# Miniprotein binders against ABC transporter G family member 3 (ABCG3), part 31

Target 1, 243 residues: ABC transporter G family member 3 (ABCG3), of Arabidopsis thaliana (Mouse-ear cress) (q9zuu9r114to356)
Amino acid sequence: IAWKDLTVTMKGKRKYSDKVVKSSNGYAFPGTMTVIMGPAKSGKSTLLRALAGRLPPSAKMYGEVFVNGSKSHMPYGSYGFVERETQLIGSLTVREFLYYSALLQLPGFLFQKRSVVEDAIQAMSLSDYANKLIGGHCYMKGLRSGERRRVSIARELVMRPHILFIDEPLYHLDSVSALLMMVTLKKLASMGCTLVFTIYQSSTEVFGLFDRICLLSNGNTLFFGETLACLQHFSNAGFPCPI
Key: E = the ipSAE of ESMFold2; O = the ipSAE of OpenDDE; V2 = 0.75 times the mean of E and O plus 0.25 times the DockQ between their complexes.

## First folded at step 19 (miniprotein)

Design z4 (from t6 with L58Y; at its last look DockQ between E and O 0.87; V2 from the best seeds 0.00; counts 0 for: pae E 1.7 > 1.5)
Fold by ESMFold2, look of step 19:
Order: C-alpha cells, then structure tokens, then sequence
Structure z4 (fold): chain B 243 residues (1-243), chain A 87 residues (1-87)
C-alpha cells in the first residue's frame, strides 16, 4: 500500500474544512509493521482511516492511495480494521465470540469454520483463554485489558486479511501488556500479514520492533522511513528521536 | 444477595448462547424455527428484566447494561433471519 499527496479535510465542531492530514506520502511493504506515530491531534487516526477507506462522511480525501500499484480502495474482505475501542460480547467465551463473529461475516460452510477461529486464537496468543468468558464487570469476570485487546484483533483475523489496520493497539495497556502485544504483532507480520497501526508513544523496547515509521505532527509528515533511518535522521539534526 | 445477582448473570450468558444458536439454526436452513426461538427468547428477556428490577439500580447496573446489549443483538439477528425467510 502507498499514498501520495494525501490530504484529508474534515468538518469539526466549528463546521470548517480543517486540513487534518496535509500532503502525506508513504508506503507499507508486504509482511511488515508500519507505524504512524504522533501526539493527539497529529492526524494519525485520520491518516489510518484514509488508507483503509474508512473515513467518516464528514471527511473528504484528496490525493492517491495505491494497492499493488493501482489506485484503489481495498475490497472490504481483503483487509481488517480494528477500532481504538471495540465492543466485545462479555457473555461469550473467546472461542464463542470469534466463532459467531465468523458466522456473521463469512458466507458459508464447505469446511468447519473452527479452523480460522483456532488460527486467530493461536496468532494472538489466546490459547490459554479460549474457553474463558470475555466478561468485563464484577458479575462477569473475565479478561484483562491486554487480553481483551488481543481478542478485538483476533476477531478481524478470522477474515484472514492481507492487511490489518489497527487504531492504537496499545491503548490503555500497561507496559508489560503493551510489549506482549507488539511482540505478538511482529510475529503476525513475519507470517505475511501487512500491519499499519497508530501509536501515541512507545518504550525503547517497543520502538525497536517497528519496521517503518511515519511520524506526524499537526497533520504534517515529519519523517517517513525505516526505524534505523529515523534514529540517524534525528541524530544528524541534533534532536533525539521522538517516541 | 451477591450470589443471586451472579445467578442472573448466568441466565444472561445462557440466553446469549441461545440467541447465537438460533442464528446458526437459521443459517443451517431453518429460519422459521430460528425466528420462533427468537420470539421465545424475547419473552425470557422480559422475565429476566422483571427479576433484575427487584434489586437496587446501583447493584444491578451491570446486569441491566448486559440485557440492553443482548436486546440490541436480538434485533440485529432477527433482521438477518427475516431476510433469510424472504429467500
């Protein structure tokens, strides 16, 4: 996936056409982790949604998005998109939730749909939690936030997407859960899934796991390139690499 | 008691499973029977809401929220089943 001169305008609270993303350029190689980093209001979620073809009706996109060299919005079933906060069904187990999600989204059964569900469970390191209730409150105790976040991603994996867009995979996670999430996502990418996700901030250990970084500020792309090039770029300019 | 609220939570879990089993039944070729199961499920939800109503709003808050979510899922799945009946 690549983008050129991508600009997104959006009507905010004041009903003005604010430029939220300003002439951004970048790309993601197959089977790699490409991270869009930046503070709040940097445009990172908007850029992510523009790439995925998920912009709200109030937004307008200019510029081009390419998939394998062709200008295109990706077909709905060829990619996954994980919202920052997703609604899970606390009264189901992990396996049940994934199975019924697959039933709602896949057209039919030539083979048992359990294979895609079990693969998603394994990919997101959920094997020990598969028969555990998702829960979410004192009368339905279940998963912690890191495990719940992995379930939300696993739900998208049942469609076997080639590209997975994730809005803030580390949102509200403690440092140990965040590291586990990123290690898990790195392994997923190495198995052939192309990952593009947003991150507000990163620890040194997590930063080292990224393949490519798109650094945003106020809608502008301050840097785009490989992780090592990012470190060199900011060292050469006399600034520490922002995380 | 807290144990009584826990039993109501188990009923919600059971009803949720019944809902998705009805969806499976509809997809397997019997959407008429699936719709009848949905109608029975709605009646069971009303009974459950009455039982939950015997507790203070604060103590039963989470259970009422779960039932509201279940009702939303019931309406969504009912529409899917009704579409299948037209085919």
Amino acid sequence: as target 1 above (243 residues)
Amino acid sequence: SPEDLQELARKIIRLTRELFRALLLAKQGDPEEALRKIEDLERKIEELEDEIGKYSPYRAKYLREEVEKLREWIEYIRKIIEELLRE
Scores: ipSAE 0.520, ipTM 0.834, lowest interface PAE 1.7, mean pLDDT 79
Fold by OpenDDE base, look of step 19:
Structure z4 (fold): chain B 243 residues (1-243), chain A 87 residues (1-87)
Amino acid sequence: as target 1 above (243 residues)
Amino acid sequence: SPEDLQELARKIIRLTRELFRALLLAKQGDPEEALRKIEDLERKIEELEDEIGKYSPYRAKYLREEVEKLREWIEYIRKIIEELLRE
């Protein structure tokens, strides 16, 4: 995937359109992890949505998005998108939820091998949780936040997307759960899935797992490039790496 | 008792599984029987709501939220089954 001069405007409550993303350029190679980093209100989630074709109707996009060198019309099923806040069914087990999600999303799933669900469980390191209730409250004890997030990602993986967009995969995760998530995603990328996701903050350990970084501030791209080049750029500038 | 609320939660879990089994049944080629199962589920949900209604809004907050979500899923799955009946 690549994007050129990508600008997103949103009509706020005020009469004037605010530019949320300003002339962003970048690319993600197949089987790599590209992260869009930035503080709150930097435009990172808006950029992610723009790349995924998931902007709200109130938004306008300018510039170009390319997938495999062609202007992006990503067909259904070719890409996945994981929202920051995902609706899980607490009353189902992980396996049940993924199975029924696949049943709802995949035409002819009944004829497909149950392997897609098991593959998704394995890919997201959910094997030990497959038969556990998802839960969500005191009367339905279930998964922790990190496990729930991995279930949300696994739900998209049943479609075997070539590109997976994830809004804030580390949101509300502890350091251990965050590292596990990123190691899991790195493995997924190594299997050929292109990952593009947003992060607010990263540990140094997690940072080293990214192939490319798009750093946003107030809709501006401060940096785009390889992770090592990013570290060198900020080190040379005398700024702490805005991780 | 807290145990009573836990039993109500177990009922919600059972009903949710029954709902998605009805969806599976419909997709397997028996949408008519699936629809009958949905109607039976709706009756059981009404009974469950009456049971939940015996508790204070505070104590039963999460159960009420789960039942509301279950109702939303029933309506969604009902529409899918009805579409399959028209095919």
Scores: ipSAE 0.798, ipTM 0.937, lowest interface PAE 0.5, mean pLDDT 89
ESMFold2 (binder alone), look of step 19: mean pLDDT 86; pTM 0.839

Design z6 (from t6 with K69R; at its last look DockQ between E and O 0.83; V2 from the best seeds 0.00; counts 0 for: pae E 1.8 > 1.5)
Fold by OpenDDE base, look of step 19:
Order: structure tokens, then sequence, then C-alpha cells
Structure z6 (fold): chain B 243 residues (1-243), chain A 87 residues (1-87)
């Protein structure tokens, strides 16, 4: 995937259109991890949504998005998108939830069902949790935040997307769960899935797993490039890496 | 008792599984029987709501929210089954 001069405007409650993303350029190679980083209100989630074709109707996009070198609208099923907040069914086990999600999303799924669900469970390191209740409150004890997030990602993997967009995969995760998530995603990328996701902040250990970084501030791209080049850029500028 | 609320939660879990089994049944080619199961589920949910209603809003907050979500899923799945009946 590649994008050129990508600008997103959103009509706020006020009559003026705010530029949320301003002339962003970048690319993600197949089987790599590209991270969109930035503080709150930097435009990172808006950029992610723009790339995924998931902007709200109130948004306008300018510029170009290329998939496999062509201006193409990504067909349904070719990409996955994981929201920051996903609705899980607490009353189902992980396996049940993924199975029924596949049943709802995949036409003709009746014949291929078991393998894609088990593959998704394995890909997201959920094997030990497959038969556990998802839960969500005191009367339905279940998964922790990190496990729940991996279930949300596994739900999209049932479709076997070539590109997976994830909004804030590390949101509300502890350091251990965050590292496990990133290691899991790095493995997924190594299997050929292109990953593009947003992060607010990362540890140094997590940072080293990224192939490319898009650093946003107030809708502006401060940096785009390889992770090592990013570290060098900020070290040379005398600024701590804003990571 | 806390145990009573836990039993209500177990009922919600069972009903949720029954709902998705009805969806599976419909997708397997028996949408008529699936609809009958949905109707039975709706009756059981009403009974469950009456049971939850015996508790204070604060004490049963999460159970009420779960039942509300279950109702939303029922309506969604009902529509899917009805579409399958028209095919």
Amino acid sequence: as target 1 above (243 residues)
Amino acid sequence: SPEDLQELARKIIRLTRELFRALLLAKQGDPEEALRKIEDLERKIEELEDEIGKYSPLRAKYLREEVERLREWIEYIRKIIEELLRE
C-alpha cells in the first residue's frame, strides 16, 4: 500500500472544516509492520481510516491511495480493520465467537469453517484461551484486555486479509501484554500479512519490532521511514525520540 | 444473593449459545425451525428480564446491559434468518 499527498478534512460541530491530516506520504511493503505514531489528536486514527477506506461520511479525503501499485478500492475481504474499541460477545468462548463471526462474514463458510478459525486462534496466540469465555464483567469472568484485543484481531484474520489495519492495538495493555501483541503481530507480518497500525506511545523494545514509522503531529508528518532512520534522525536533532 | 446473579449470568450465556445455534441451523438450510427457536428465546428473555427486575438497577446493571445486547443480537439474527426464508 502507498499514499501520496493524503489530506483529510472533517467538518467539526463548527462551520469550518479542519484539516486532520495534512499532505501525508508513505508506504507499507507486503509482509511488514508500518506504524503510525503520534499523540492524541495527531490525526493517526484518521490517517489509518483514510488508508483503509473507513472514514466517516463527514470526512473528505484528498490525494491518492495505491494498493499493489494501482488506484484501487480494496475489495471486501482483502483487508481487515480492527477498531480501537471492538464489541465482543462476552457470553461466547473465543472459539465460538470466531466461528460465529466467520459464519456471519463469510458466504459459504459452512465447508471451510474449522481450519480458518483454528488458524486465527493460533496466529493470535489464543490456543490456551480458545475454550475460555470472553467475559467482560464480574458475573462473566473471562479474558484480560490484551487477550480480548487479540480476539478482536483474530476475528479479522478469519477472512485471511492481505492487509490488516489496527487502530491502537496496544491501547490499555500492560508492558508484557503489549510486547506479546507486537511479537504476535511481527510473526503475522512474517507470514505475509501487511500490517498498518496506530500507536500512541511505545517502549523501546516494542519500537524495535517496527519496520517503518509514520510520525504525526497535529496532522503533519514529522517523519516517515525505516525505524533505524527514525532513531538516527531524532538522535541527531538532539531530541529524544518522541516515542 | 450473589449466587443468584451468577445463575442469571449463566442463563444469559445459555441463551446466547442457543441464539447462535439457531443462526447455524438457518444457515444449514432450516430457517423455519430457526425462527421457532428465536421465538422461544424471546420468551425466555422476557422471563429472564422479570427475574433481573427483582434486583436494584445498580446491582443488576451488567446483567441488564448483557440482556440488552442479547436483544440486539436477536433482532440482527432474526433479520438474517428472515432473509434466508425469502431465498
Scores: ipSAE 0.790, ipTM 0.935, lowest interface PAE 0.5, mean pLDDT 89
Fold by ESMFold2, look of step 19:
Structure z6 (fold): chain B 243 residues (1-243), chain A 87 residues (1-87)
Amino acid sequence: as target 1 above (243 residues)
Amino acid sequence: SPEDLQELARKIIRLTRELFRALLLAKQGDPEEALRKIEDLERKIEELEDEIGKYSPLRAKYLREEVERLREWIEYIRKIIEELLRE
């Protein structure tokens, strides 16, 4: 996927239309992890949604988005989109939740083996949790935040998307859970899924796992390129990288 | 008592599984029987609500919230089953 001169405006309250993303350019290679990084109100979630064709009606997009060299929106089922917060069903086990999600989303699921569910469990490192209740009841134990986040991603994987967009995969995770999530996502990308996701900030260890970075501030793209080039770019200017 | 409330939570889990098994039955080609199972499930939920009502609202708050979520899922799945009965 690539974007060229991408601008997104939102209708302002008692103001003129505000540009939330300002002339952004970038791309994500197949099977890689491309991160959109920036502080609150940098435009990162808006850029993510623009790339996925998920902008709200109050937003207008200008510029072009290319998918595999074509000027097109992605059809449903060719991509997954994981919201920042996903509501799960605590009274189901992980396997049950994924099974019934597939039953609701995939036409003809009953005429196929259940391999899509087991593949999603394996891909998100959920094998030890597959028969556990998702939980959240005060009388019944449930999954921790990291495991719940991996279930929310696995839900999208049952559709076998080629491109997966994730809004803040590390949201509210402790450092150990965040590192596990990133290692898991890098493994998923290496198996052919193209990942594009947003991150507020990262540790040095997590930063080293990214293939490409799109650094945003106030709607402006400060940098786009490989992770190593990002470090070199700001080092050459005499500043530490503003990540 | 915590054990009594935990047993009510286990009943909610069983009813949730019955609901999704009814969805599966409908998708397997028997939406009329699935709808009958939904109606039976609604009766079981009313009985469960009566049992929960024997506890003070503060002690049973989470169980009532879980039953309300289950009722939302029942309505969603009932609509899917009713669509399957039409073509």
Scores: ipSAE 0.467, ipTM 0.810, lowest interface PAE 1.8, mean pLDDT 79
ESMFold2 (binder alone), look of step 19: mean pLDDT 86; pTM 0.842

Design z7 (from t6 with E18K K37E K44E E51K; at its last look DockQ between E and O 0.78; V2 from the best seeds 0.00; counts 0 for: pae E 1.7 > 1.5)
Fold by ESMFold2, look of step 19:
Structure z7 (fold): chain B 243 residues (1-243), chain A 87 residues (1-87)
Amino acid sequence: as target 1 above (243 residues)
Amino acid sequence: SPEDLQELARKIIRLTRKLFRALLLAKQGDPEEALREIEDLEREIEELEDKIGKYSPLRAKYLREEVEKLREWIEYIRKIIEELLRE
């Protein structure tokens, strides 16, 4: 996927700043992890949604988004989008939730010789949790936040997307869970899924796992390129320290 | 007691599983039986809500929230089953 001169304007409460993303350029290679990084209100979530074709009706997009060199829209079911917070069904086990998600979303699921549910469980390192209740409170004990986040991603993997967009995969995760998530996503990308996701901030260990970075500030793309080139660009000056 | 609330939580789990079994049944070609399962579920949910209503809102907050979610799913699944009946 590539984007060129991508500008997004939105109807705001104020007339002054209607450009949320300003002439952004970038690309994501198949099977890699491309990260859109920046502080709150940098435009990262808007850019993610523009690339995925998920802009709200109040937004206007200018510029171009290319998939495999064409302006053609991605076919239905060829991409996945994981919201920052995803509603799970605490009364189901992980396997049940993924099974019924597949039943609802995949045409012909009952007639296919595919193990999409088991593949999604394996891909997100959920094998030990597959028969556990998702839960969410003291009367329904279940998964911790890291496992719950991996289930939300696994739900989208049931559709076997070529491109997966994830809004803040590390949201509210502790450092150990965040590292496990990124290692898991890195492996998923290496198996052929193209990943594009947003991150507010990352540790040094997590940062080293990204293939490409799109650094945003106030709608402007400050840097786009490989992770190593990003480090070289900022050398000893101006790059935020990991927490 | 906390044990009584835990038992109501297990009931919510059983009813949620019945709902999704009904969805499966409808997708397997029997939406008429699936709709009967939904109607049985709706009666059971009313009884469950009555039992939960005996507790203060603070003690039963999580169970009330889960039942609200379950009712939303019932309505969504019922719509799907009714669509299949018209086919």
Scores: ipSAE 0.640, ipTM 0.885, lowest interface PAE 1.1, mean pLDDT 81
Fold by OpenDDE base, look of step 19:
Structure z7 (fold): chain B 243 residues (1-243), chain A 87 residues (1-87)
Amino acid sequence: as target 1 above (243 residues)
Amino acid sequence: SPEDLQELARKIIRLTRKLFRALLLAKQGDPEEALREIEDLEREIEELEDKIGKYSPLRAKYLREEVEKLREWIEYIRKIIEELLRE
């Protein structure tokens, strides 16, 4: 995937269209992890949504998004999108939830091998949790935040997307859960899935797993490039890496 | 008792599974039976809500939220089954 001069405007309550993303450029190669980083209100989630074709109706996009070198609206099923806040069904096990999610999303799933669900469970390191209730409250003890987030990602993997967009995969995760998430996603990328996701803040350990970084501030791209080049850029500028 | 609330939670789990089994049944080619299962499910939810209603709003907050989500899922799945009946 690649994007050129991508600008997003949103009609706020104010008379003036606020540019939420301003002339962003970038690309993600197949089987790599590209991270959109930035503080709150930097435009990172808006950029992610723009790339995924998931902008709200109130938003306008300008510029170009390319998939495999062509201007393409990504067809349904070719990409996955994981929201920051996903509704899980606490009353189902992980396996049940993924199975029924596949049943709802995949035409002809009844004829599809149960393997897609098991593959998704394995890909997201959920094997030990497959038969556990998702839960969500005191009367339904279940998964922790990190495990729940991996279930949300696994739900999209049932479709076997070539590109997976994830809004804030590390949101409300502890350092250990965050590292496990990124290691899991890095493995997924190594299997050929292109990953594009947003992060508010990263540890140095997690940062080293990214292939490319897009740094956003107030809708502006401060940096786009390889992770090592990013570290060098800010080190040379005498600024602490805003990471 | 706390045990009673846990039993109600177990009932929600069972009813949720019943709902998705009805969806599966519909997708397998029996949407009529699936609708009957949903009607039965709705009766069981009403009974569950009556039981939940005996508790204070705070004590049963999470169960009420889960039942509400279950109702939303019922409406969604009902529409899917009804579409399958029209095909």
Scores: ipSAE 0.785, ipTM 0.931, lowest interface PAE 0.5, mean pLDDT 89
ESMFold2 (binder alone), look of step 19: mean pLDDT 85; pTM 0.819
ESMFold2, look of step 20: ipSAE 0.493; ipTM 0.824
ESMFold2 (binder alone), look of step 20: mean pLDDT 85; pTM 0.818
OpenDDE base, look of step 20: ipSAE 0.747; ipTM 0.916

Design z8 (from t6 with K44E E51K; at its last read DockQ between E and O 0.86; V2 from the best seeds 0.75)
Fold by ESMFold2, fold request of step 21:
Structure z8 (fold): chain B 243 residues (1-243), chain A 87 residues (1-87)
Amino acid sequence: as target 1 above (243 residues)
Amino acid sequence: SPEDLQELARKIIRLTRELFRALLLAKQGDPEEALRKIEDLEREIEELEDKIGKYSPLRAKYLREEVEKLREWIEYIRKIIEELLRE
C-alpha cells in the first residue's frame, strides 16, 4: 500500500474543513510492519482510517491511495481492521469466539478442510489459551489485557487478510505484554501479512522491532523511512529523536 | 450473596453458548429448529433478569451489562435465522 499527497479534512465545531492530515506520503511493503507514530491529535488514527477506507461521512480525503500499484479511492478487498478497543464475548472461550466469528463472516466456513480458526490461534500465540474463557470481570475471570488484545487481532485473521490495520495494538499493555505483542506481530508480518498500525509511544526495545516509521505531529509527516534511518536523520540534524 | 451472583454468571455463559449453537444449527440447514431454541432462550433470559433484579443496580452492574449484550446478540442472530427461513 502507498499514499501520495494524502490530505484529510474533517468537520469541526467552528469550521467545516479542518486539515487533520496534511499532504502525507508513505508506503508499506508486503510482509512488513509500518508504524504511524505520534502524540494525541497528531492525525495518526485518521491517517490509518484513510488508508483502510474507513473515514467517517464527515471526512473528505484528497490525494491517492495505491494497493499493489493499483490506484484506489478506498481499499476494496480482503483486509482487516482492529479498533483501539474491541468488544469480545466474555462468555465464550477463545476458540469458541473465533469459531463463531468465522461462522458469521466467512462464506463456506462449515465445509472448509483447513482450519482458519486454529491458524489464527497459532499465529497470535494463543494455543495455551484456546480453551480458556475470555471473561472480563470478577464473575467471569479470564484473559489478561495482552491475551485479549491478541484475540481481537486473531478475530480479524480468520478472514485471512493480506493487509491488517491496527489502531494502537499496545493500548493499555504493560511492557512485557507490549514486547510479546510486537514480537508476535513481527512474526506475523514475516509470514506474509502486511501490517500498518498506530502507536502513541514505545520503549527502546519495541522501537527496534519496527521496519518503517511514519512520524506525525499536528497532521504533518515529520519523517517517513526505515527505523534506523529515523535515528540517523535526527542525530545528523542535531536534534534528539522525538521518539 | 457473591456465590449467588457467580451462579447467575454461569447461567449467562450457558445461555450464550446455546445461542451460538442455535446459530450453528441454522447454518447447518435447520433454521426452524434454531428459531424454536431461541424462543426457549428468551424465556430463560426473562427468568434470569428477574433473579438479577433482586440485587441493587450497583451490585449487579456487570451481570446486567452481560444480559444486555446477550439480548443484543439474540436479536442479531434471530434476524439471521429469519433471513435463512425466507430462502
Scores: ipSAE 0.671, ipTM 0.897, lowest interface PAE 0.9, mean pLDDT 81
Fold by OpenDDE base, look of step 19:
Structure z8 (fold): chain B 243 residues (1-243), chain A 87 residues (1-87)
Amino acid sequence: as target 1 above (243 residues)
Amino acid sequence: SPEDLQELARKIIRLTRELFRALLLAKQGDPEEALRKIEDLEREIEELEDKIGKYSPLRAKYLREEVEKLREWIEYIRKIIEELLRE
């Protein structure tokens, strides 16, 4: 995937269209992890949504998004999108939830091998949790935040997307869960899935797992490039890496 | 009792599974029987809501939220089954 001069405007309550993303450029190669980083209100989630074709109706996009070198609206099923806040069904096990999610999303799933669900469970390191209740409250004890987030990602993997967009995969995760998430996603990328996701803040350990970084501030791209080049850029500028 | 609330939670879990089994049944080619099962589930949910209603809003907050979500899922799945009946 690649994007050129991508600008997103949103009609706020104010008369003036606020540019939420301003002339962003970038690309993600197949089987790599590209991270959109930035503080709150930097435009990172808006950029992610723009790339995924998931902008709200109130938003307008300008510029170009390319998939495999062509201007393409990504067809349904070719990409996955994981929201920051996903609704899980607490009353189902992980396996049940993924199975029924596949049943709802995949035409002809009844004829598809049960393998897609098991593959998704394995890909997201959920094997030990497959038969556990998702839960969500005191009367339904279940998964922790990190495990729940991996279930949300696994739900999209049932479709076997070539590109997976994830809004804030590390949101409300502790350092250990965050590292496990990134290691899991890095493995997924190594299997050929292109990953594009947003992060508010990263540890140095997690940062080293990214292939490319897009740094956003107030809708502006401060940096786009390889992770090592990013570290060098800010080190040379005498600024602490805003990471 | 706390035990009573846990029993209600177990009932929600059961009803949720039965709902999705009804969806599966519909997709397997029996949408009519699936609708009958949904109607039965709706009756059981009403009974469940009556039981939950005996507790304070704070004590049963999470169960009320789960039942509300279950109703949303029922309505969504009902529509899917009804669409399958029209095909």
Scores: ipSAE 0.792, ipTM 0.933, lowest interface PAE 0.5, mean pLDDT 89
ESMFold2, look of step 19: ipSAE 0.606; ipTM 0.871
ESMFold2 (binder alone), look of step 19: mean pLDDT 86; pTM 0.830
ESMFold2, look of step 20: ipSAE 0.564; ipTM 0.853
ESMFold2 (binder alone), look of step 20: mean pLDDT 86; pTM 0.830
OpenDDE base, look of step 20: ipSAE 0.741; ipTM 0.915
ESMFold2, fold request of step 21: ipSAE 0.604, 0.647; ipTM 0.871, 0.887
ESMFold2 (binder alone), fold request of step 21: mean pLDDT 86, 86, 86; pTM 0.828, 0.835, 0.835
OpenDDE base, fold request of step 21: ipSAE 0.552, 0.575, 0.776; ipTM 0.838, 0.850, 0.928
ESMFold2, last read: ipSAE 0.626, 0.603, 0.624; ipTM 0.880, 0.869, 0.880
ESMFold2 (binder alone), last read: mean pLDDT 86, 86, 86; pTM 0.834, 0.838, 0.834
OpenDDE base, last read: ipSAE 0.620, 0.585, 0.787; ipTM 0.866, 0.854, 0.931

## First folded at step 20 (miniprotein)

Design y10 (from z7 with D50K K54E; at its last look DockQ between E and O 0.87; V2 from the best seeds 0.70)
Fold by ESMFold2, look of step 20:
Structure y10 (fold): chain B 243 residues (1-243), chain A 87 residues (1-87)
Amino acid sequence: as target 1 above (243 residues)
Amino acid sequence: SPEDLQELARKIIRLTRKLFRALLLAKQGDPEEALREIEDLEREIEELEKKIGEYSPLRAKYLREEVEKLREWIEYIRKIIEELLRE
């Protein structure tokens, strides 16, 4: 996927400018992890939604988004999109939730083996939790935040997307859970899924796992390139990388 | 008591599974029977809501939230079943 001169405007309440993303350029290679990084209100979620064709009606996009070298619209089932917060069904086990998600989303699922569900469980390192209740409160104990986040991603993997967009996969995760998530996503990408996701900030260990970085600030792309080039870019200026 | 609230939570789990069993039944080719199961489920939820109402709002807050979520899912699944009936 690639984007060129991508600008997104939104109706603002109190703003001199309504541009949220300002002339952004970038690309994500197949089977790689491309991160959109930046502080709050940098435009990273808006850019992610623009690339996925998920902008709200109040937003208008200018510029171009290309898939496989040509401008095209992605069909409904050709990509996955994981919201920052997802509604899970605490009254189901992980396996049940994924099974019924497949039943709702996949035409002809009843005549297929259940392999898409088991593949999603294994891909997101959920095998130990597959028969555990998702839960969510004191009368319905279940998964911790890291496992819940992995379930939300596994739900989208049931569709077997070629491109997966994830809004803040590390949101509210502790450092151990965040590292497990990123290792899991890196392996998923190496198996052929193209990943594009947003991140507010990262540790040095997590940062080293990214293939490519789009660094945003106030709607502007401060840097786009490979992770190593990002480090060298800021080091050559005589100050540490701001991420 | 905590045991009484835990029993209400187990009923929410059973009703949620009944809802998705009804979805499965409809997809297997019997949306008429699935809709009857939805109607039975809605009656069970009304009784469940009355039992939850016997507790203070703070003690039963999470159970009320779970029932609200279940009702949203029921409405969503009902629409799917009704679409299948038109085919």
Scores: ipSAE 0.539, ipTM 0.846, lowest interface PAE 1.4, mean pLDDT 80
Fold by OpenDDE base, look of step 20:
Structure y10 (fold): chain B 243 residues (1-243), chain A 87 residues (1-87)
Amino acid sequence: as target 1 above (243 residues)
Amino acid sequence: SPEDLQELARKIIRLTRKLFRALLLAKQGDPEEALREIEDLEREIEELEKKIGEYSPLRAKYLREEVEKLREWIEYIRKIIEELLRE
C-alpha cells in the first residue's frame, strides 16, 4: 500500500473544515509492520481510516491511495479493519464467536470455515482460550483486555486479508499483554500479511518490532521511514525520540 | 439472589447459542425451520425480560444490556434468514 499527498478534512463545529491530516506520504510493503504513531488528536486514527477507506461521511479525502501499484479499490474481504472498540459477543466462546463470524461473512461450505477459524485462533495465540467464554461482565467472567483484543483481530483474520488495519491494538493493555500482541502481530506479518496500525505510545521493546514509522503531530508528518532511521534521526537531532 | 442472576446469565448464553444455531440451520438449507426456532427464541426472551424486570435497574444492568444486544442480533439474523427464504 502507498499514499501520496493524503489530506483529510472534517466538518467541525466551526464554519471552516479543519484539516485533520495534512499532505501525508508513505508506504507499507507486503508482510511488514507499519505504525502510525502520535499523540491524541494527531490525526493517526483518521489517517488509518483514510488508508482503509473507512472515513466517516463527514470527512473529505484528497490525494491518492494505491494498493499494489493501482488506485485503491480494495474489494470487500481483501482487507481487514479492527476498530479501537469492537463488539464482541460475551455469551459465546472464542471458537463459537469466530465460527459464527465466518458463517456471516464467508460464502461457501461449513467445513472450510472450521479450518480458517482454527488458523485464526492459532495465529492470534488463542488456543488456550478457544473454549472460554468471551464474557464482559460480572455474571459472565471471561477474557482479559489483551485476549479480547486478540479475538477482535482473529475475527478479521477469518477472511484471510492481505492487508490488516488496526486502530490502537495496544489500547488499555499492560506491558506484558502489549509485548505479546506485538510479537503475535510480527509473526502474522512474517506470514505475508501487511499490517498498518496506530499507536499512541510505545515501549522501546515494542518499538524495535516495527519495520516503518509514520510519526504524526497535529496532522503533519514529522517523520516517515524505517525504524532504525527514525532512531538515528532523533538521536542526531539531540531530541529525545518522541516515542 | 446472586444465584438467580447467574441463572439468568446462563439462560442468555443458551439463547444466544440457539440464535446462531438457527442461522446455521438456515445456511444449511432449512430457513423455514430456522424462523420457527427464532420465534421460539423470542418467546423465551420475553419471559427472560420479565424475570430481569423483577430486579433493580442497577443490579440487572449488565443482563439488560446483554438481552438488548441479543435482540439486535435476532433482528439482524432474522433478516438474513428471510433473504435466504426468498432465494
Scores: ipSAE 0.744, ipTM 0.915, lowest interface PAE 0.6, mean pLDDT 89
ESMFold2 (binder alone), look of step 20: mean pLDDT 85; pTM 0.818

